# VH-VL binders against RNA-binding protein 12 (RBM12): the designs that were tried, part 6

Target 1, 78 residues: RNA-binding protein 12 (RBM12), of Homo sapiens (Human) (q9ntz6r430to507)
Amino acid sequence: FCVYLKGLPFEAENKHVIDFFKKLDIVEDSIYIAYGPNGKATGEGFVEFRNEADYKAALCRHKQYMGNRFIQVHPITK

## First folded at step 17 (VH-VL)

Design y3 (from x7 with heavy chain L60Y N61A)
Fold by OpenDDE, look of step 17:
Structure y3 (fold): chain C 78 residues (1-78), chain A 121 residues (1-121), chain B 112 residues (1-112)
Amino acid sequence: as target 1 above (78 residues)
Amino acid sequence: QVQLVQSGAEVKKPGASVKVSCKASGYTFTSYYMNWVRQAPRQGLEWMGMIQPSEDETRYAQKFKDRVTMTRDTSTSTVYMELSSLRSEDTAVYYCARSGWDTGDYYFDYWGQGTLVTVSS
Amino acid sequence: DIVMTQTPLSLSVTPGQPASISCRSSESLLYTDGETYFYWYLHKPGQPPQLLIYLGSNRASGVPDRFSGSGSGTDFTLKISRVEAEDVGVYYCMQSIELPYTFGGGTKVEIK
């Protein structure tokens, strides 16, 4: 039950992803924030949920705000 | 047909609070953001904040964060904007305006008729 | 905050002549989904504002084809091919790529 995140703030950390998904059950150590060759965040990431209900709830967070920007949440195969 | 109907004009003293209502009809109330935008005399449009009715989540402009409260009543499809500690500079026409949520249409396609709030001693 | 700068402040146009309004943003309004979150509104006297153009170049429902929006990134233009009396009002650009949403200062369009 993995989702792909796009449009993450460049300063986003794991805690921001956790807060964004509002107590949904995230698999421990499953959050991945992508960085480019230059060490800067690309605005992309991944996260896995423990159950299908939370996964579906996570998808409903599509285009919700993280900080002052809205982000995309897409289904993806791990 | 989509309609946003706001409450009537208000006259307040400095330091008082005002609560403006916006009743929505003609669409699924919980599927859209409701925004508040004001225009002071001889000035431009200013975004104050927004509320997502289904989630009861709000986002306020920093300028108003400590004085504005946006709420909703899903049973009546009504959004409220309360502004406290009123100042003369708060004299303005206040508009509610709908924007998309699921669609990502972050623009204001429908507007209320506006509510004049006058703050004077 | 993203600053939106409009020019000119006012414009007086002879009916039937074209008009052009510019808006510049302090940051790019192109988002990761490929869309540009930029909009034009018209505020006519005695009415609430109304949407003219969304996502930079799309005319809103009911908007005459004499209105057109163009631009990308940080520079945008609204054009009216043939100005009519009903086009009188104040035009505003707006961005919604990040909070807070911000408007330009407005351009007042009048008829000569």
Scores: ipSAE 0.819, ipTM 0.950, lowest interface PAE 0.6, mean pLDDT 96
Fold by ESMFold2, last read:
Structure y3 (fold): chain C 78 residues (1-78), chain A 121 residues (1-121), chain B 112 residues (1-112)
Amino acid sequence: as target 1 above (78 residues)
Amino acid sequence: QVQLVQSGAEVKKPGASVKVSCKASGYTFTSYYMNWVRQAPRQGLEWMGMIQPSEDETRYAQKFKDRVTMTRDTSTSTVYMELSSLRSEDTAVYYCARSGWDTGDYYFDYWGQGTLVTVSS
Amino acid sequence: DIVMTQTPLSLSVTPGQPASISCRSSESLLYTDGETYFYWYLHKPGQPPQLLIYLGSNRASGVPDRFSGSGSGTDFTLKISRVEAEDVGVYYCMQSIELPYTFGGGTKVEIK
């Protein structure tokens, strides 16, 4: 039960992903954020949920704000 | 038929507070952000912040963060914007305007009629 | 904050003639979903602002086809093919890609 994140803010860290999906049962050690050479997020990420209900709720947070920018939440492609 | 109806004009002294209301009708109140935008005399438009009524979540422009409070009453489909420690430069027309929350359509398709707040004397 | 720079400050236009208004953003308004979070509003004194163009170039409902928006990235143009008396007012561009939302300084359009 995995989602793909796009449009992550420049300063995004695991703690921001955890807060964005608060009240949902995420697999915290599954959080992946693509970082550039300067240590800043490049805009992509991935996170896993422990159950289908929370996965579907996570998809409903598509285009909601993380900091000053909204982010995209997509089903992961096979 | 979407309508946003704001409270009437106010005259305030420096240092006071003002609370402007915006009553929404004709749509699902909790599915949209409510934004506040002001225009001082002979000035452009300035975004102040927004509230998501279903989650009671607010986001304020940094300029106003210490002086503005936005609240809502979901039973009356009304949002409120309170601006404290008023100065003469806060004299402006204040508008409420909705934007899409569920859809992420972050633009203002419907606006209230505006509320003139005058700070003087 | 994203700065929106609008030119000209004012236009005086003979009825039936075209008008063109430019807006430049300090950062790209093209988001990773392929949409451009850029808008045009018309504001007449005594009335609330009216949405004209949304998401770059789409006309809002009820807006006449003499209004067209164009541009990409950081440079945007609003064109009015034949200015009418009802088009008088102040035109504002806006971005919503990032908080705080910011507007251009406005372009006053008058009939001469």
Scores: ipSAE 0.700, ipTM 0.897, lowest interface PAE 0.8, mean pLDDT 91
Fold by ESMFold2, last read:
Structure y3 (fold): chain C 78 residues (1-78), chain A 121 residues (1-121), chain B 112 residues (1-112)
Amino acid sequence: as target 1 above (78 residues)
Amino acid sequence: QVQLVQSGAEVKKPGASVKVSCKASGYTFTSYYMNWVRQAPRQGLEWMGMIQPSEDETRYAQKFKDRVTMTRDTSTSTVYMELSSLRSEDTAVYYCARSGWDTGDYYFDYWGQGTLVTVSS
Amino acid sequence: DIVMTQTPLSLSVTPGQPASISCRSSESLLYTDGETYFYWYLHKPGQPPQLLIYLGSNRASGVPDRFSGSGSGTDFTLKISRVEAEDVGVYYCMQSIELPYTFGGGTKVEIK
């Protein structure tokens, strides 16, 4: 049960992803954040959830704030 | 019919605090952010922050974060904005304005009537 | 913070004539979802502000066709094809791509 993250803030780190999905049971070692040459997030990421309920709840956080910018949460089927 | 009704005008001395209320009706209160925007005399609009009433989540502009507190009472569909350590530059009309939370529609479609806060000696 | 620079500061127009207001942002307002998080508001004295244009160029409900928004990325224009007495007030642009939300300095529109 996986989601694709888009629009992540440049300063995004795993702790920010964990906080964004607080109260949901994420697979913490599944968190992936793409970083650019300056050490800032490029806007993309990925994370897994243990169960379908938390996956669906995660999709409902689409367009909610991480720091000063809102992010996109998309389903992934592959 | 969406309506945002604010509390009446306030006159305060420097160093005091003010608490302005905004009562919402005609929509699902917990589905929207409530924003606070102010306008000082002969100046433009300035966003102060917002609260999500269902999550009790607040986000403040850096300029105000040490002095502003936003709270809500979901039983009365009311949001409060408290600004402390008032100074003359805080004299302004304060507006509440809603924006979409569920939809991520981050713009202000309905505004309260405004509350004049005057800070004078 | 994203700076919104609005020109002119004021306009004095004859009824029935066009008006044009510009707004420039310090950063692109085009987000990765393809939407442009840019807005126009009208603030009439004695009334709350009202939404005119949302997400770049869409007219809000009840806004007459004589209002049109255009622009891309960092440069935006509000046009009023024929100014009427009810259009008097201060026009503000705003961005919501990033917190804090920021407004332009305003353009006062008056009837001659």
Scores: ipSAE 0.714, ipTM 0.901, lowest interface PAE 0.7, mean pLDDT 91
Fold by OpenDDE, fold request of step 19:
Structure y3 (fold): chain C 78 residues (1-78), chain A 121 residues (1-121), chain B 112 residues (1-112)
Amino acid sequence: as target 1 above (78 residues)
Amino acid sequence: QVQLVQSGAEVKKPGASVKVSCKASGYTFTSYYMNWVRQAPRQGLEWMGMIQPSEDETRYAQKFKDRVTMTRDTSTSTVYMELSSLRSEDTAVYYCARSGWDTGDYYFDYWGQGTLVTVSS
Amino acid sequence: DIVMTQTPLSLSVTPGQPASISCRSSESLLYTDGETYFYWYLHKPGQPPQLLIYLGSNRASGVPDRFSGSGSGTDFTLKISRVEAEDVGVYYCMQSIELPYTFGGGTKVEIK
């Protein structure tokens, strides 16, 4: 149950992703924040949820805000 | 048809609070943000914040975060904006304005008629 | 905060003549989804503001084709091909790429 994140703040860390998904059960060490060849964050990431209910709830957070930016949450197959 | 109807004009003293209402109709209330935008005399438009009625989530501009409270009543499809510790500089016309939530339409497609709030000693 | 800068502050136009308003943002308004979160509003006297252009170049419903929005990144332009009396008001640009949403200072359009 993995989702693809887009629009992440460039300073986003794992804790920000965790906070964004509130109390949803995220698989430990599943959060991936993407960085480009130049070492800068791309604003993209991935996260896996432990169960389908939380996965579906995560998708409902599509276009909600993390800090001052809204986040795209898309289903993805790992 | 979409309608946003705001409460009437208010006259307040400095230090007081004002609570403006915005009643929405003609659309699914919980599927959109409600924003508050004000215009002081001879000034431009200023975004104050927004509320998502379904999630009961609010986002305030930093300038107002300590004085503004936005609430909603889903049973009446009404949003409220309360501004406390009023100052003369808060004299303005206050507008509620709808914007998209799930659609990502982060623009104001419908506006209330505006509420004049006058703060004077 | 993203600063939106409009020019000119005011514009007096002869009916039937074109008008052009510029708006510059302090940061690019192109988002990761490929959309440009930039908008134009018109605030007519005695009325609430109304949406003219969304996402940079799309006319809102009911907006005459005399209005057109163009630009990208940080530089945007609103053009009115033939100004009419009903176009009088203050025009505002706005960004919503990030919070807080911010408006330009406005451009007052009057008829000569």
Scores: ipSAE 0.837, ipTM 0.955, lowest interface PAE 0.6, mean pLDDT 96
Fold by ESMFold2, fold request of step 19:
Structure y3 (fold): chain C 78 residues (1-78), chain A 121 residues (1-121), chain B 112 residues (1-112)
Amino acid sequence: as target 1 above (78 residues)
Amino acid sequence: QVQLVQSGAEVKKPGASVKVSCKASGYTFTSYYMNWVRQAPRQGLEWMGMIQPSEDETRYAQKFKDRVTMTRDTSTSTVYMELSSLRSEDTAVYYCARSGWDTGDYYFDYWGQGTLVTVSS
Amino acid sequence: DIVMTQTPLSLSVTPGQPASISCRSSESLLYTDGETYFYWYLHKPGQPPQLLIYLGSNRASGVPDRFSGSGSGTDFTLKISRVEAEDVGVYYCMQSIELPYTFGGGTKVEIK
């Protein structure tokens, strides 16, 4: 149960992903945020959920705010 | 029919607070952000912040963060904006305006009629 | 904060003639979903603002087809093919790609 994140703020960290999905049961070790060679986030990331209910709830947070920017949440399978 | 009805005009002294209400009807209140936008005399439009009523989550423009509080009452479908420590520069027409939370349509499709707040000694 | 710069500040137009208003943003308004988070509003005297154009170039419901929006990235234009008396007011551009939402300074359109 994995989602693909787009549009992440350039200062995004694991803690921001955890807060964005607050109340959902995430697999913390699965959090991935892509960074470029200059240390800024590229805007992409991944995270897994431990159950289907929380995965579906995560998809409903598509285009909600992380900081000052809204982000995209898309389904994927690994 | 979507309708946003605001409370009436206010006259305040510097240092006081004002609380403006915006009552929503004709749509699912908790599915939309409610925004506050003001216009001072001979000036443009200025976004102050917004509230998501179902989550009671607020986001404020930095300029107003220490002086503005937005709240809601879901039983009456009403949003409130309180601005404290008023100055003469806060004299403006204050508008509520909705934007799409569920759809992510972050633009203002419906506006309240406006509330004139005058701050004068 | 994203700065929105409108030109001209005011415009006096003979009825039936075209009008053009420009808006420039300090950063690109094209988002990673392919949409452009840019808008035009009209503020008529005695009325609240009304939405004219959303997401770059789409006319809002009930807006006459004489209004058209165009542009890309940071440079946007609102055109009125034939100005009518009811088009008088102040036009504002806005971005919503990033908080805080910001407006241009406005363009006052008058009939002469």
Scores: ipSAE 0.722, ipTM 0.907, lowest interface PAE 0.7, mean pLDDT 92
Fold by OpenDDE, last read:
Structure y3 (fold): chain C 78 residues (1-78), chain A 121 residues (1-121), chain B 112 residues (1-112)
Amino acid sequence: as target 1 above (78 residues)
Amino acid sequence: QVQLVQSGAEVKKPGASVKVSCKASGYTFTSYYMNWVRQAPRQGLEWMGMIQPSEDETRYAQKFKDRVTMTRDTSTSTVYMELSSLRSEDTAVYYCARSGWDTGDYYFDYWGQGTLVTVSS
Amino acid sequence: DIVMTQTPLSLSVTPGQPASISCRSSESLLYTDGETYFYWYLHKPGQPPQLLIYLGSNRASGVPDRFSGSGSGTDFTLKISRVEAEDVGVYYCMQSIELPYTFGGGTKVEIK
């Protein structure tokens, strides 16, 4: 149950992703924040949820704000 | 039909607080953000912040974060904007304005009629 | 914060003639979803502001086709093909790509 994230603040860390999804059960060590070859964040990431209910709830967070930017949450098969 | 009806004009002394209301009707109140935008005399439009009525989540512009409080009453579909420690520079017409939430329609499609708040000694 | 800069500050137009207003953003308003979070509003005297253009080039409901929005990235233009008396007011551009939402300084349009 993986989701693809776009629009992440460039300063986003794992804790921000966790906070964004509130109390949803995220698979440990599943959060991936993408960085480019220059070492800068791309604004993209991935996260996996432990169950389908939380996965569906995560998708409902689409277009919600993380910091000052809204986040795209898309279903993806990893 | 979507309507946003605001409370009447206010006259306040410096240091006081003002609480403006915005009653929404004609749409699903909890499915949209309510924003507050003000215009001081001879100035442009200024976004103050917004509230999501369902989540009871607020986001304020940095300029106002220490003085503004936005609240909502879902039972009456009303949003409130309270501004404290008023100063003369807060004299302005205050508007509530609806914007999208889950749709990502982050624009103001409907506006209240405006509330004049005058701050003078 | 993203700075929105409008030009000109004021514009006097003969009825039936075209008008053009420019707005420049300090950062690109093209977001990761492919949308451009840029808007035009008209604030007529004695009325609340009203939406004219959303996402850069889409006319809001009820907006005459005399109004058109164009541009991309950081440079945007509002055009009125034939200005009418009812078009008098102050025009504002706005961005919502990130918080806080910010407006341009406004362009006052008057009839000669």
Scores: ipSAE 0.841, ipTM 0.956, lowest interface PAE 0.6, mean pLDDT 96

Design y3 (from x7 with heavy chain L60Y N61A)
Fold by ESMFold2, last read:
Structure y3 (fold): chain C 78 residues (1-78), chain A 121 residues (1-121), chain B 112 residues (1-112)
Amino acid sequence: as target 1 above (78 residues)
Amino acid sequence: QVQLVQSGAEVKKPGASVKVSCKASGYTFTSYYMNWVRQAPRQGLEWMGMIQPSEDETRYAQKFKDRVTMTRDTSTSTVYMELSSLRSEDTAVYYCARSGWDTGDYYFDYWGQGTLVTVSS
Amino acid sequence: DIVMTQTPLSLSVTPGQPASISCRSSESLLYTDGETYFYWYLHKPGQPPQLLIYLGSNRASGVPDRFSGSGSGTDFTLKISRVEAEDVGVYYCMQSIELPYTFGGGTKVEIK
């Protein structure tokens, strides 16, 4: 039950992802924030949820704020 | 019909606080952000912050975050903006304005009529 | 904060003639979803501001087609193909890609 995150603030950290999905049962060690070949943040990320209900709730947070920027939450295929 | 009705004009002295109300009707109150935007005399528009009424979450412009408090009463579909430690430069017309929440339509489609707050000795 | 720089500060237009207003942002307003989070508002005398253009170039409901928005990234233009008396007021650009939302300084449009 995995979502793809896009548009993350360049200063985003795992704690910001955890807070963004507060009250949902997140797999905390699954949080991934991507960096490009030059070591610069891409604004992309990934996170898993422990159950389908929280996964669906996570998708509904699409375009909600993390810090001062809103982010995208998309379903992901393996 | 969407309508945002604000409380009446206020005159305050420096150092006081003011609380402006914005009563919403004609839509699902908890499905939208309510924003506050002000305009000082001979100045442009300035966003102060917003509140999501269903989750009681607020986001304030850094300039105002130590002086502004936004609250809501979902039973009356009303948002309040309180600005403390008033200065003469806080003299302005204060508008409430609605924006999309879960759609991410972050622009102001409906505005209140405005509330003049005058800060003078 | 994203700075929105609007020009000119004012313009005086003969009814029926075109008008053009420019707005530049200090950062790109193109978001990773392909949308541009840029808007135009009109503040007519005695009324609250009203939305004219949303997401770069889309006319809001009820806005006449003589209004058009264009531009991309950091450089935006509002055009009025023929100005009418009801178009008098102060025009503001705005961005919503990042908090705080910020407006341009305004362009006052008057009838000559």
Scores: ipSAE 0.716, ipTM 0.903, lowest interface PAE 0.8, mean pLDDT 91
Fold by ESMFold2, look of step 18:
Structure y3 (fold): chain C 78 residues (1-78), chain A 121 residues (1-121), chain B 112 residues (1-112)
Amino acid sequence: as target 1 above (78 residues)
Amino acid sequence: QVQLVQSGAEVKKPGASVKVSCKASGYTFTSYYMNWVRQAPRQGLEWMGMIQPSEDETRYAQKFKDRVTMTRDTSTSTVYMELSSLRSEDTAVYYCARSGWDTGDYYFDYWGQGTLVTVSS
Amino acid sequence: DIVMTQTPLSLSVTPGQPASISCRSSESLLYTDGETYFYWYLHKPGQPPQLLIYLGSNRASGVPDRFSGSGSGTDFTLKISRVEAEDVGVYYCMQSIELPYTFGGGTKVEIK
């Protein structure tokens, strides 16, 4: 039950992903954030949920704020 | 019929606080952010912050974060903006304006009538 | 913070003539979903601001087609093909791609 994250802010870290999906059961070791040359997020990431209900709830957080920017949450296989 | 009705004009002394209300009707109160935007005399528009009434989640512009508090009462569909430590520069018309929370439509489609706050000694 | 720079500061227009207002943002307002988070508002005397253009170039409900918005990721233009008396007021651009939302300084439009 994986989602693809897009539009992540430059300062995005695992703690920000955890907070963004608060109250949902994340597979915490599954959090992946792509980083650029300066160690800042390039805007993409992935995260897995332990159950279907939380996965569907995560998709409903599409275009909600992480820090000063809203982010995209998309379904993905893998 | 969406309607945002604000409390009346206020006159305050420097150093005081003001609390402006905005009562919403005609839509699902918890599905929208409520924003506060002000305009000082002969100045432009300035976003102060917003509140999501469902989660009581607030986001403030850095300029105001230590002086502004936004709250809500879901039973009356009312948001409040309190600005403390008032200065003459805070003399302005204060507007509430809604934006889409569920939809991510982050622009202001409906505005309150405005509340004049005058700060004078 | 994204700075929005509007020109001109004021504009005096003969009724029936065109008007053009420019706005430049300090950062691109094109988001990774393909949308441009840029808006125009009109603040008429005695009224709250009203939405004219949303997401770059879309006219809000009830806005006449003599209003048109255009632009690239940082440079935007509002055009009024034929100014009418009811168009008097201050026009503001705004961005909502990141917090805090910021407005341009305004362009006052009045009839000669």
Scores: ipSAE 0.688, ipTM 0.900, lowest interface PAE 0.8, mean pLDDT 91

